Miniprotein binders against q9bqp7. Designs and how they scored, part 38

Target 1, 240 residues: q9bqp7
Amino acid sequence: VPQNWFPIFNPERSDKPNASDPSVPLKIPLQRNVIPSVTRVLQQTMTKQQVFLLERWKQRMILELGEDGFKEYTSNVFLQGKRFHEALESILSPQETLKERDENLLKSGYIESVQHILKDVSGVRALESAVQHETLNYIGLLDCVAEYQGKLCVIDWKTSEKPKPFIQSTFDNPLQVVAYMGAMNHDTNYSFQVQCGLIVVAYKDGSPAHPHFMDAELCSQYWTKWLLRLEEYTEKKKNQ

## First folded at step 3 (miniprotein)

Design q5
Fold by ESMFold2-Fast, scan of step 3:
Structure q5 (fold): chain B 240 residues (1-240), chain A 87 residues (1-87)
Amino acid sequence: as target 1 above (240 residues)
Amino acid sequence: DEEERRELEEKIKELLERAREHLERARELAKKGDYEEAELEIWDAFLLILEAEDLARELGSPELLLRVFDLREEIYWLLERIRERRE
């Protein structure tokens, strides 16, 4: 158990729509500062198991592709993910209008993969939006907040070249989701409460994406793990 | 759903047993001095453990989650022994 426990949910907030809520999804810009990001905390506090798996994977890839080939591969993965997120933001934004030509460019394997998930997504509240936990001192940029099958969720979109039907394939993604959730629930830029998460793994070949839904209880479990990772990060920073 | 819960429980137990098999193969390989092959077996065991942990959390089973942690600690111990001998 973390020594400095803080609740993930805010009892003063509701997931019900506020009459004065904007009709356009929120997009708070991320401002760079000295406060650590969720991704930095997670990267700097990987478990022994995660470090081992990552080191062995990198070693094998470099042996196969060479140093330059590995850099090219990782750069390509990053660019594909960025474009996938940009396409999703465009599709889910009611204020963005696409030309016929641009619409066809959005029909990639990854976008085809998520079509069945998107049919169950509505009531978009935030897209590519910054969150900050003022008390716990961390920041993040979440992908999406919307209703999935009637439940308000922090939704995280992931790309994969091979089918990954289980949440283990997300590698710390549940922690990212709950970290964003906890920050948003206590960030004054937002007025609503999120209690559920959704991790969507999309596939390059267009095979159906796998949704990994996280209810409030599961989110609370991963929140405790996130608090431990944040505590570990703070201790490591203090000792450097 | 009761049937869904039972299927998930069986899946977790299957993953843990498969991870145990990889761990035992890693032990045999380490005894023979085949450290590189032993680490490959550990890699497969860790992937199975990651899946088992996530499913056990989803299921909400403290008992299965403890079994995950116990097996992971056994793998950590073996990995440390292997790393010491490769120095």
Scores: ipSAE 0.474, ipTM 0.827, lowest interface PAE 2.1, mean pLDDT 85
Fold by OpenDDE base, second read of step 4:
Structure q5 (fold): chain B 240 residues (1-240), chain A 87 residues (1-87)
Amino acid sequence: as target 1 above (240 residues)
Amino acid sequence: DEEERRELEEKIKELLERAREHLERARELAKKGDYEEAELEIWDAFLLILEAEDLARELGSPELLLRVFDLREEIYWLLERIRERRE
C-alpha cells in the first residue's frame, strides 16, 4: 500500500458534466514549473528490467540501423506521433477551428487506423489540456477527455508499428492514463470527474486500432501502482 | 552483481525521467510555436531514451524496456506533431 495514499476519484465531484460546461473543449496550457510531469515520474521510476529491455532494444536498433539511422528512426517515430496527435486534435476540435485542417495530416495510416474508434467518440470535454494534482504534486498533459461509447474517459492516443492487442503490452500507458484521471479529478480547473480510461493504439499501416478500455476498477488498480511510482520518484529525488 | 543491476536500473529510470522532461519542454515549446526548439528537446529526449533502452536491455528488464518503448512512441508522436506544424 502506498504510504501517501490518495483517491483517484473525487467524491465531491459528480460524474455528470454540468449543463453549463462549455461546448468548446478545455485546453489548459501546461505551465513550466518545478512540478514533475507524469511522464517524468514514470521514466525515472522504471524498473531495472524495463531499462535493460529498452537498452537492449536500443542496442539492437543501433546495431540494425546504425547510430544515425537510429536517430532518424526515433525522430520519425516522434514526428509521426506528433502529427497523429495534431490530426486528432484537429478532428476532435469544434468545426470552427477546422478551417486550418491540413488535409495531409488526415491521410496518415494512423488516422485511418483510429476511424472506427472515432465513431464511438463524442462529447469532447478537453483536448491537449494540462492537469495538476496539487496534493500529490505532479502535472500532466492529457490528450483527450471525451465520451467513448457513452462513457466519459481520459483517452490516450498511442502510435505503434507493432500490434498491441493487450493492455499489458502498453506498459506504463495505463499508469499515465490513471495519473491524468486522478489529477483531473482533483484539479480545480475541471468541474467534472472521469471514472474510465481509454488507451487507443493506432497503427501506421492503417489496420484497425486497438482500444484498451479501463473501467473504474481497473483504473483503481493502476492508480495504486501509479502512487507507488510517484513515491519512488519522490524518494529518489530526496536522495539526490 | 545485484548492486550493479540496481545502479543500472536507477540510471535507466533517470534517463527516462530526463527524457520525459525534455518531452514536456518540447510540448510547451510546440504550443508556443517554437517548433525548432521543441524538436531539439525531442531529440534530446530521444537520445536519453536510446541510452535508457540500451541499459534496459543490458539489465534484461522487460518492464523498463517497455517504458522506453512507450516514451519512444511518445517522442515519435510529439516529433511528428512538431514537424507537421513546421511544414
Scores: ipSAE 0.011, ipTM 0.231, lowest interface PAE 9.1, mean pLDDT 82

Design q50
Fold by ESMFold2-Fast, scan of step 3:
Structure q50 (fold): chain B 240 residues (1-240), chain A 87 residues (1-87)
Amino acid sequence: as target 1 above (240 residues)
Amino acid sequence: DEEERRELEEKIKELLERAREHLERARELAKKGDYEEAELEIWDAFLLIMEAEDLARELGSPELLLRVFDLRLEIYWLLERIRERRE
């Protein structure tokens, strides 16, 4: 287990709304800092198996597309993901005045894919918001915190593009979610506690998105693994 | 080609089935404490699922691609459990 254990949940916090809570979703900007991000920690601490799978996938893609084609492909995957997140933030954000919505942005296959999930999402508390774990010294930018089927969740929106890096779709997604959760639960900018996670995989062709729900027990199990990755990252930095 | 599509679909399902068999062998080995052999079985499951994903992408089947992702999540979960026990 990690040498320096720290709990994912904060006993001083509740998942129930307070009258003092903001009426609009929080959006705290991510500030550049020497403190590592969740994504950097995970990238710097990939296992030998993860590295092998990523390299094999990369080699196959380069053989299929060429070096320039591979760079264009990865750039397009990034851009599509960014647009999907921007569209979701727009859909879930409160509008004070009647504004013409970008119908073309809202008509994407990815947005169609998540419609059935969005019907079960309410009580949005944070959108595209920075989190910092002051004790463990890491930062992140989470997608969404909202109630899914009545449970307050850290929600991570993923796009399924062909081809796709295996690491992004499977290995580290649960670790990202619990890392954001643990940071938020101990971040002074937030007053509430999150105990559940949700990873939503959306499809470009509009096929129904697949929700991967993580209860408190599952989150606690992945939290231990995140702490081990964070410890490995810290050790590597000291030995440079 | 409709016949080629059916052959690809059948091949993907076969690969997923074989990957599942390796995953179940890994579970049995992990239960017995044979973690090194369990990780080798997991590795074989990963190789099969990588091929299944390539073919599912070529076919353009969201249903089969979902099955690939679900099985990969199960494989990842077991692998991390084994690593935890070996520590």
Scores: ipSAE 0.000, ipTM 0.133, lowest interface PAE 15.1, mean pLDDT 78

Design q51
Fold by ESMFold2-Fast, scan of step 3:
Structure q51 (fold): chain B 240 residues (1-240), chain A 87 residues (1-87)
Amino acid sequence: as target 1 above (240 residues)
Amino acid sequence: DEEERRELEEKIKELLERAREHLERARELAKKGDYEEAELEIWDAFLLIMEAEDLARELGSPELLLRVFDLRWEIYWLLERIRERRE
C-alpha cells in the first residue's frame, strides 16, 4: 500500500551499469537543510524495545565508567568509525581523488577485518555521497555504491567493538540502507538504479567481517518499513 | 542447504526459549516488587529477541518471526505493568 505510491525502484532506470561510465566515483556534498536526514528520522521513531535497550545500556555504562568516562568512550567509538570510513574511501578511490593515503589509517584491525569483502568489491560508482528523495523529502549521506560479487549495491560499513556495538545502529541498519537506495534511485544527480544492499560489520580485533546481503525482494520489504517510520516521523512533527 | 537451514532454525528456537526464561524470571521478580532486577531480566530477554528476529528474517521464516512478535508483545505488556507500579 504505501509502496504502491512510492516505489523503492525507479522504472525509468536500468538496473545494469551504464555502458559508457569510466569516470571517477561521485561524491556529492551534503547541503544543510530543514529536510530531515535518514538518521534523524530513525532516531526520532525508535521502538519501545530500542528506547528501553538504549536507556539501560547508557545507565549500565555510566555506572561502570562515570559520566566523563562514558562521554570519552562514546567519543572514541565515533572517532574509530569515522577513521574506518576515511580509510575505506581512500582504499576504494583512485589515487588522484585522495591526497593522502595514511598508512596508519589503513593498518587498523577493522581494515584487516574487511579484506576478504573488499576482494569482491569493484566498479565503484559513489563514495560518501549525498542523496535526496525529492518526493518524500528526506536526505542522507551514503557510504558507498559499488558492485559486490557482480551486483550493484548500496554498501554500508559498520564497526563492532566486542562484546557489542551500539544496539540502535545494528537494529536499524537495513532501514538505513533501503532509505539511501530509494533516495538515490529518485535523485536526479544519479543516472543508475540500485536494487541490492550490503551491510558489512567489521571487527576491531581483525576477525573476519560479516556481510549481510540484501536482495531486491528483501530491500522492498524493508522499504515498506522505512515508509512507515517516515510517516510516523511526519505525524510526530506535525503534532508538535 | 537443508542442513544449514535446520541449524539456523534450532539456534532461533534456542534464543527464543532463553528469552522466555528471562521473561518468566522477570515476571517472578515483579511479583515480589523487585522492579529493578525485573527490568534487568527484560533487558536480557530483549537482546535475545533482537538476535532471534534478525536470524528469523535471514531464514525467511514467518512462523519463527510470529513467535518473536508474540514474545516481544508479552514483554511490552509486563513493562507497562512494572511502570504503573513504580509510579
Scores: ipSAE 0.013, ipTM 0.475, lowest interface PAE 8.6, mean pLDDT 81

Design q52
Fold by ESMFold2-Fast, scan of step 3:
Structure q52 (fold): chain B 240 residues (1-240), chain A 87 residues (1-87)
Amino acid sequence: as target 1 above (240 residues)
Amino acid sequence: DEEERRELEEKIKELLERAREHLERARELAKKGDYEEAELEIWDAFLLIMEAEDLARELGSPELLLRVFDLREEIFWLLERIRERRE
């Protein structure tokens, strides 16, 4: 129940291919701005429960690895995630520029994990592309927009060491996806409409990735929750 | 589907039971002054409660959702007590 509600879908846009739509996937560069990113909004509006869970995870990891070991671990997790996204962008790009290093990245366990998902992905329209919601004043960098099993989706690629994460282990991921979706649907750099989301959790050991598909109704439900987080962020900024 | 609802109810009740077991272990550890290990048990209880809440909302069961909220408050109260003692 946000005070300044705004629709996630743009009634003036179609999810059908337009003849004027570019054939090459869009890659709008993310420009640093005073406008907050989706990630910053979510990070600054974590619930008390989320903060507790994060602190507890951090404390446990520090106990096991030491403080320097924890810093190295988190750096490695970040690096592996970055390399995974780079490999996926290379795989999904129609103008593939495969280099020796890229070839080695393509053979990772995470890439093996997503192979069965990739066979259902086609019609790529955007890769590692910036989005901005001009009315709600937030920005983001989405991973991919493509058809998954025939439905145009904002696709978010995640890495996990766990064999089977619960939806709860992806607490803010659905909010992140719908935030990107709403921004893109109202961003003048894009002409199409997306109504579905997909969160893909890939595993280090190559076990089959878990796809979490979000239909239009579910996206609308998470959009309302995202608007509440954005409202909370804006209010906190006034009071800082 | 009645069978799906029954399976969800059983899952929620299982999660609530496991969360309470962790909470009781945390209480015992706190009594012994093992606050760090007590917080680890509280963490596990909290993860289970979060999952139970999502499933109870999906099921649309006010009764189970209230049980989730009650246990969540007990978990938070114990956490507050432990953090007071740890400085």
Scores: ipSAE 0.000, ipTM 0.225, lowest interface PAE 12.0, mean pLDDT 79

Design q53
Fold by ESMFold2-Fast, scan of step 3:
Structure q53 (fold): chain B 240 residues (1-240), chain A 87 residues (1-87)
Amino acid sequence: as target 1 above (240 residues)
Amino acid sequence: DEEERRELEEKIKELLERAREHLERARELAKKGDYEEAELEIWDAFLLIMEAEDLARELGSPELLLRVFDLREEIWWLLERIRERRE
């Protein structure tokens, strides 16, 4: 349970720009492995409250939309999220091929929602890139690493149908962000250190996205909770 | 800010009171055998408790956090009893 055995920040790394840093954002492909993903760990260790809320949400949606309507709604939510991430990768990437993507991907309400956030994003270091914690043995695929208002952040882009003005309403998103951060800080494919996180909740109707900035202190607090979830996952796996 | 601290305390107490009201309605519904409606009330209570917990942590109030934990325990206990009856 000691958090000091596995710190989130790597004391041997700098958060300052280096001449040897790549000029093009990193995009390390995710390798399928027996090593669990951040998403798998979180899904397998949901609290009773989270499971209940998810079950209740599904039940209410089925009552409102019907079985077929619920399946269509869920598929559309997934597709919209996927396209939102593809559009953001295109917008933030200097690569020519990404700039040629469908104009419709760049004109969604979700993209309009994040415009005021994007103006404060610069110095993109990684996009849709795999991370692995060498010692804790977990992997993940992070959305973006870039400077937000001058601070290097792991940035997680989320779409939502309803307002989420408080970080707690984002469920396990803070845990996801710090898990990626800790992995990147200890992954040999990366040479820099990230100490901050940003969860951006975009809205379908174009309403201004809610940015949830996580400073180093808050990241350390959520890291402790992530380590507990990872421990719980490991214990559950041993018992199966 | 003293003003902001007072507003946070009031908001947390408001959320706890609203969560309690949902819990008590859930108890009444469960007593009548309306388990589906009772779980809907419990769902609303949990959402309010989630907000109260994070605001209490932001405020740094052990007293309010304890009240959040106590109420969450009561909500969970009722939910477990309802689910036992439905099975």
Scores: ipSAE 0.006, ipTM 0.335, lowest interface PAE 9.4, mean pLDDT 81

Design q54
Fold by ESMFold2-Fast, scan of step 3:
Structure q54 (fold): chain B 240 residues (1-240), chain A 87 residues (1-87)
Amino acid sequence: as target 1 above (240 residues)
Amino acid sequence: DEEERRELEEKIKELLERAREHLERARELAKKGDYEEAELEIWDAFLLIMEAEDLARELGSPELLLRVFDLREEILWLLERIRERRE
């Protein structure tokens, strides 16, 4: 059990939009500060299992591709992910932004992979937007907040070159989602409540994306685990 | 759905059983001094228990989650022994 427990949900908030909500999705810019990001906390508190798996994967890849080949591979994966997120933001943004796009250029394998998921996404409230937990002192940049099959979700878009997820990209995905959710629910820049998460794994070959839906109970379970990782990060930093 | 819940539970149990088989193979390989092959078996065991953990959380089963945590500790203990002997 975490020593510094704080609730993930905010009883003062609703998942319903109100009249003061903007008609376009929110995009709060991420500001540089000394407060740690969700990604940094997770990277600095990896479990021994995660460290072993990442270490062995890197060793294997370097042996097969060489040092330069591995760098090229990881750079390419990063760029593909970045372009996928940019395409999704464009697709989910106001109509005017989409008018500049050639439909065929948006038909990459990853975009084809998520088509069936996108049909169930509506009511977008935030895109590529910064969140800060004012009490627990962490920040993050979430991908998307929208309704998925009628449920308001923090949605995290992931890319995978194979149908089975790559080891390092899947370890902490649920923790990342609930960390963003908890921050948003207590961030004064937002007025609504999110209780559900969705991790969407898109595939390079266009195979149908895998949606991993997280209901409120599951989010609460992962939230406890996130609080433990945050506590571990704080103790580790304090002792350095 | 009750049937979907039962199928999920059976899949979790199968994943745990397969992970334990990999752990036992890793023990035998480590006993013979085949540490590289033992670590490959540990790799497979960890992938299986990670999937089992995610499914157990989705199912909401404290009993199956406890089994995942216990097996993970056994695998980590063996991994630490292997790493110490390779140094």
Scores: ipSAE 0.330, ipTM 0.764, lowest interface PAE 3.1, mean pLDDT 84

Design q55
Fold by ESMFold2-Fast, scan of step 3:
Structure q55 (fold): chain B 240 residues (1-240), chain A 87 residues (1-87)
Amino acid sequence: as target 1 above (240 residues)
Amino acid sequence: DEEERRELEEKIKELLERAREHLERARELAKKGDYEEAELEIWDAFLLIMEAEDLARELGSPELLLRVFDLREEIYWLIERIRERRE
């Protein structure tokens, strides 16, 4: 258990919508500073097993594709993910009539993959928005906060290419989601409370995306694990 | 619905069986001192259990999810054993 435990949910906040909430989704820009990001904390506190598996994946991919092929593959995966997130932000934004919208961007296999999930998404409250936990001193950039099947969720969009998954994005997804949730719940830029998470894995071939819903109890369990990773990060920082 | 559920259960069990085959191959390779090949087999087992876990969660099967966790623990123990031997 973490020595400096802190609650994920804010007892002074409601998860119910109120009339003063903005109608346009919040988009607070991420300001890089000395405060670590969720991604940095997770990358610097990977378990020995996670580091081993990631290294083995890299070696196997290089063996199969060659060094140049591996670089092209990883670059392509990154670019596809970036475009997928841009398309989702555009689709979910009420300012959809932006002149720069590209029909091709909206018709990727990944976008087709998530269509059935998007039909259950409404009440978007934040898109590509920065969160900061002032007390625990970490920051993050979350993908989306919206109602999924009537429950307000931190939603994280992931892309997958079977049979060669991008392994880095599969390890700590639940921890990433709850870290964003805890930060948002204690960030003065936001007035509402999020108690649920959703990880959506979209597929390049357009096959139906897999939604991994996290209720409040599960989020609390992963929050404890996130606090342990944050504690480990702080300890390692003292020793460097 | 029931037929789709049965097909999904069979797929998960097939993934777990294939993962175990890779893990046992890794154990044999490690016994022979072929650590690099053992680690590649471990990686193949890990990829299969990751897929099995996703499907087991989607199916809502605690029994299959426990089998995933048990196999993952065996993989972690083998990784530690290989690391110890190479030091």
Scores: ipSAE 0.000, ipTM 0.280, lowest interface PAE 12.0, mean pLDDT 80

Design q56
Fold by ESMFold2-Fast, scan of step 3:
Structure q56 (fold): chain B 240 residues (1-240), chain A 87 residues (1-87)
Amino acid sequence: as target 1 above (240 residues)
Amino acid sequence: DEEERRELEEKIKELLERAREHLERARELAKKGDYEEAELEIWDAFLLIMEAEDLARELGSPELLLRVFDLREEIYWLMERIRERRE
């Protein structure tokens, strides 16, 4: 489907602050249902290159760590990422009170890694919040919507450690960001418009995180690619 | 049509050149033992070559596809060498 029939940006919305905007960041709970998630669509429409890279990475890791070692490694990476996201939500939420366990999360190298990025983040509007594109019929759970260097962005936090999981350099990260953006811009639970994206890669050893900023033009380009992936998913589902 | 085809050809050639630049930087970094920085450079080369491949397939140019495949093999080879040294 042509991009002009399903635009990423909503011309009826503004990214300027409004009196009706909530003072507390939005956190709409994700309801699991038959409507596919962004991650499911992307996982079921991986390119042959992505499948090859995933299998090659798995093969190498299993050769190095063994089957049990590989399972433990991937479990640990997942847990570290989850804790990093929980710590960021706590840091960015004015309503949240830190518990003893949260204090331990705040001392991680990943949090040290993003300090210089966080200094440029303000005006948080949504945290760990569900989005749904009513017309295109997909859902997602975005990490954060906030101003980065004065620009309202969908922000996606990523972790990286040594050895780096090749999967964390997945080419679908920009697609994930714009999918959330398009959904939010057309979701009646939200009243503002987001036009920029930011992917932040944090490092376990505390070295400075890498920010990958996506302006409106780049987001529009990736939106077209997301629509193709969604169309492929829909067609695949019809054939079952 | 002809103008659009020419623009696509030039974009593919630009992507190939940029990918080779990243590949050569990764090669020099690996030679110096800077495998962490080499990995970042080779990942950039890989991203560029994948985009070049997609565009070359759209264009349907066997000549440009062969150039993409040749460079992709060099990138894959160095990427595996860098990975082995980081394991």
Scores: ipSAE 0.000, ipTM 0.128, lowest interface PAE 14.9, mean pLDDT 78

Design q57
Fold by ESMFold2-Fast, scan of step 3:
Parts: C-alpha cells; structure tokens; sequence
Structure q57 (fold): chain B 240 residues (1-240), chain A 87 residues (1-87)
C-alpha cells in the first residue's frame, strides 16, 4: 500500500483551536467489532528479530524468578502500567469526579518520572479515546492528544524498568503512535489535525522520563512502515 | 536492475553504519558499568546486522558479506564480555 494513496495527514483539517471544538477532552469508548486493532495488527506481524528478543527476555526472567515469579512479575508490570495511565488521565482531565482521587495513583515513581514532561503539556483534546480509520479499517485506543511544547501531539505513555534513551529502543511504539494519528485525522468523531507524536518512557525509580518527539517528517516515515504492517496483516489473514 | 543493485548496496552500507554506531554506544556504556543499557544497544545492533546479512546474501556480494561477518563477531564478542561481567 503506497503512502501517497493513504496519507497520514488530512489536508482538510487544521491543528489550530476551533470555536466548535469541545472545551473538555474527548473520550470516545472503544466498541467491539471485527475490525482489527492497532495492537493486534502489530502483534500478528512481528519480525523474527522482535520475536527472538521477546523470547530471550522471557527466558532470562524465568531463570531469575522461576515460572511463578515470572507470572507474578508480569502481572505487577501490567498493574503498574494500568495505574500509571489512570493517574495520568486523572491529572490531565479538567473534570472533577464525584469520588476522591486515589492518592496511591498519584504517588508512584512513574508519576515523579514524568513531572518535567507534564509541565510542558497543555491544551488536552482527547484522553483514553477510540479512533477508527474508516478507509483502512483499523481501530485503536489512544492515550492522549495534547500540546507538547506548543505542538499538538498524539502522546503515548510507556512504563519501563530499563532505560530507553533512543527511539529505536521503543520498538513498535512509533508505529502505534502514527497509526493512531492517521486514524484520528480521518475519523469523523474528530475535527482537528495532529501532525506530531510523542512517546514518553517513564521509569519506576523516578528517574527522568525520556521523551521521544516525532515531527511530521518522522511520522510520515513511520506511517509508510505502518501501512506495510497493515498490508502484511491483511495478507496473512486471507492466507489462513 | 543495475540501479536496484546500487540501492541495495547502499542500504546494506547504511545498516552496517547504524549497527556500528549502536556497538560503539554499547562499548561506552559498558566502560561506565551501565551493562543494562549496553545490552539494549547490543540488541539494536543485532537487529540491524541480521537485516544487513539477509540483504548481503541476496545481493551476493562477498565483500559486503565479509563486512557483515566481521561486525557480527565484534557484536558477539562485546555481548559475551557484558554477560560475563553480569555473572
């Protein structure tokens, strides 16, 4: 699938605030259907190298923790990630809930890790919101759309126990970000244009998070790679 | 066809250069005792060299394939040193 037939950016949209845009961040629920999610497409089209890396990581962890310890560890990692996303949604949402915010959600090392990033985040337009690319037929649930240092970005929050100082160390995360961006730019539930991405890797010990900013050119490059993965997924599905 | 061979050759050379950059970052991190970070850089170098090897074999270039093997051995050597230091 040629990139020029399915552009990531929508020429009919602007990234500037519109008077008709909602004043509160959008939160469109993800509906279950037969349309594949971004995560599913990426999982089903992993390279042999990516599979090898995951397998080797699992082997090392099992050797260190045992099978039960590994299961407990992965459950804890999942729970920490879930709590981190819940805390960020709470912090970035201007709407008050009827219930008291859980103080434990706001006190993690991961939240400390992202404080210097959060001070540069403003103009939140979407939080934990579903996107669908109507033409390419895929869906996703993005974390956040907001201005980072004055630029409107799809922001993806990641937790890591290991440092990720280079964007190439975040694997398929750039593809995930541009897939959400392309979907949002062509989703009728949204009226604005996003041209930049941001992957924020937060650390458990509170060490400063690594921001990986993706400008429009880099997003276009990863969009081409995402289209190839989507094509591979479609081809694989037909051959089953 | 000649143009396609040239493009493939250039891609292989770019992958080799990028793999070497990761290897040198891994060496620097290992010297500082940052073995976990060094190991991540090693894995990035492995991914790039594996792609370069596949393309060099497809191209059928003995010169480029030898360069791939030489760099792969350097990556293996550093990986083994890091692993020994960590236990």
Amino acid sequence: as target 1 above (240 residues)
Amino acid sequence: DEEERRELEEKIKELLERAREHLERARELAKKGDYEEAELEIWDAFLLIMEAEDLARELGSPELLLRVFDLREEIYWLFERIRERRE
Scores: ipSAE 0.000, ipTM 0.139, lowest interface PAE 13.8, mean pLDDT 79

Design q58
Fold by ESMFold2-Fast, scan of step 3:
Structure q58 (fold): chain B 240 residues (1-240), chain A 87 residues (1-87)
Amino acid sequence: as target 1 above (240 residues)
Amino acid sequence: DEEERRELEEKIKELLERAREHLERARELAKKGDYEEAELEIWDAFLLIMEAEDLARELGSPELLLRVFDLREEIYWLLDRIRERRE
């Protein structure tokens, strides 16, 4: 049990839209500061299992591709993910400029993979938007907040090649989602409550994406684990 | 649905049994001093128990989830012993 427990949900908030809500999705820029990001906390507090699996995967890839080949591979994976997120932001946001549409981004296999998920996404409230938990002192940049099958969710878009499904980021993704959720629920820049999460894993070959829906109870369970990772991070920082 | 629940229970039990087989192979390899091969078996065991954990949580079975946790701790224990010997 975490020593510094704090609730994930804010009892003063609702998931229903109100008259004060903006008509366009929020996009608050992430400002660099001393406060740790969700990804930094997770990276520096990986479990023994995650460290072991990441080490084995890395060694295997280096043996297969060489050191330079491994660097090129990881760079390409990062670039593909970035382009996928840019395409999704373009698809989900109101278009005020036609010149921003990139035909190639919209035709990728990853975009084909998520088409059936996108049909169930509506009521977008935030895109590529910064969140900060003032009390717990962490920041993050979430992908999307929207209704999925009628439920307001923090949505995290992931890309994956089927031969390598178990990478470090997939193990911590539920923690990442609930960390963003808890921050947003207590961030004064936002007025609504999010109680659900959705992790969508898209595939390069265009095969149907896998949605992992997290209800309020599951989010609460992962929130406790996130608080433990925060405590571990804080203790490690004190000991340096 | 009762039938779907039984199928999921069977899948979880199958994953746990396969993970244990990998763990026992890792133990045998470690006894022989084949630490690299032992760690590969541990890697396979971890992949299986992660899938078992996800399914046990979906099922809402505390009994099966405890079995996942118990097996994970056995794997951590063996991994620690292997890492100590390799240093």
Scores: ipSAE 0.249, ipTM 0.723, lowest interface PAE 3.1, mean pLDDT 84

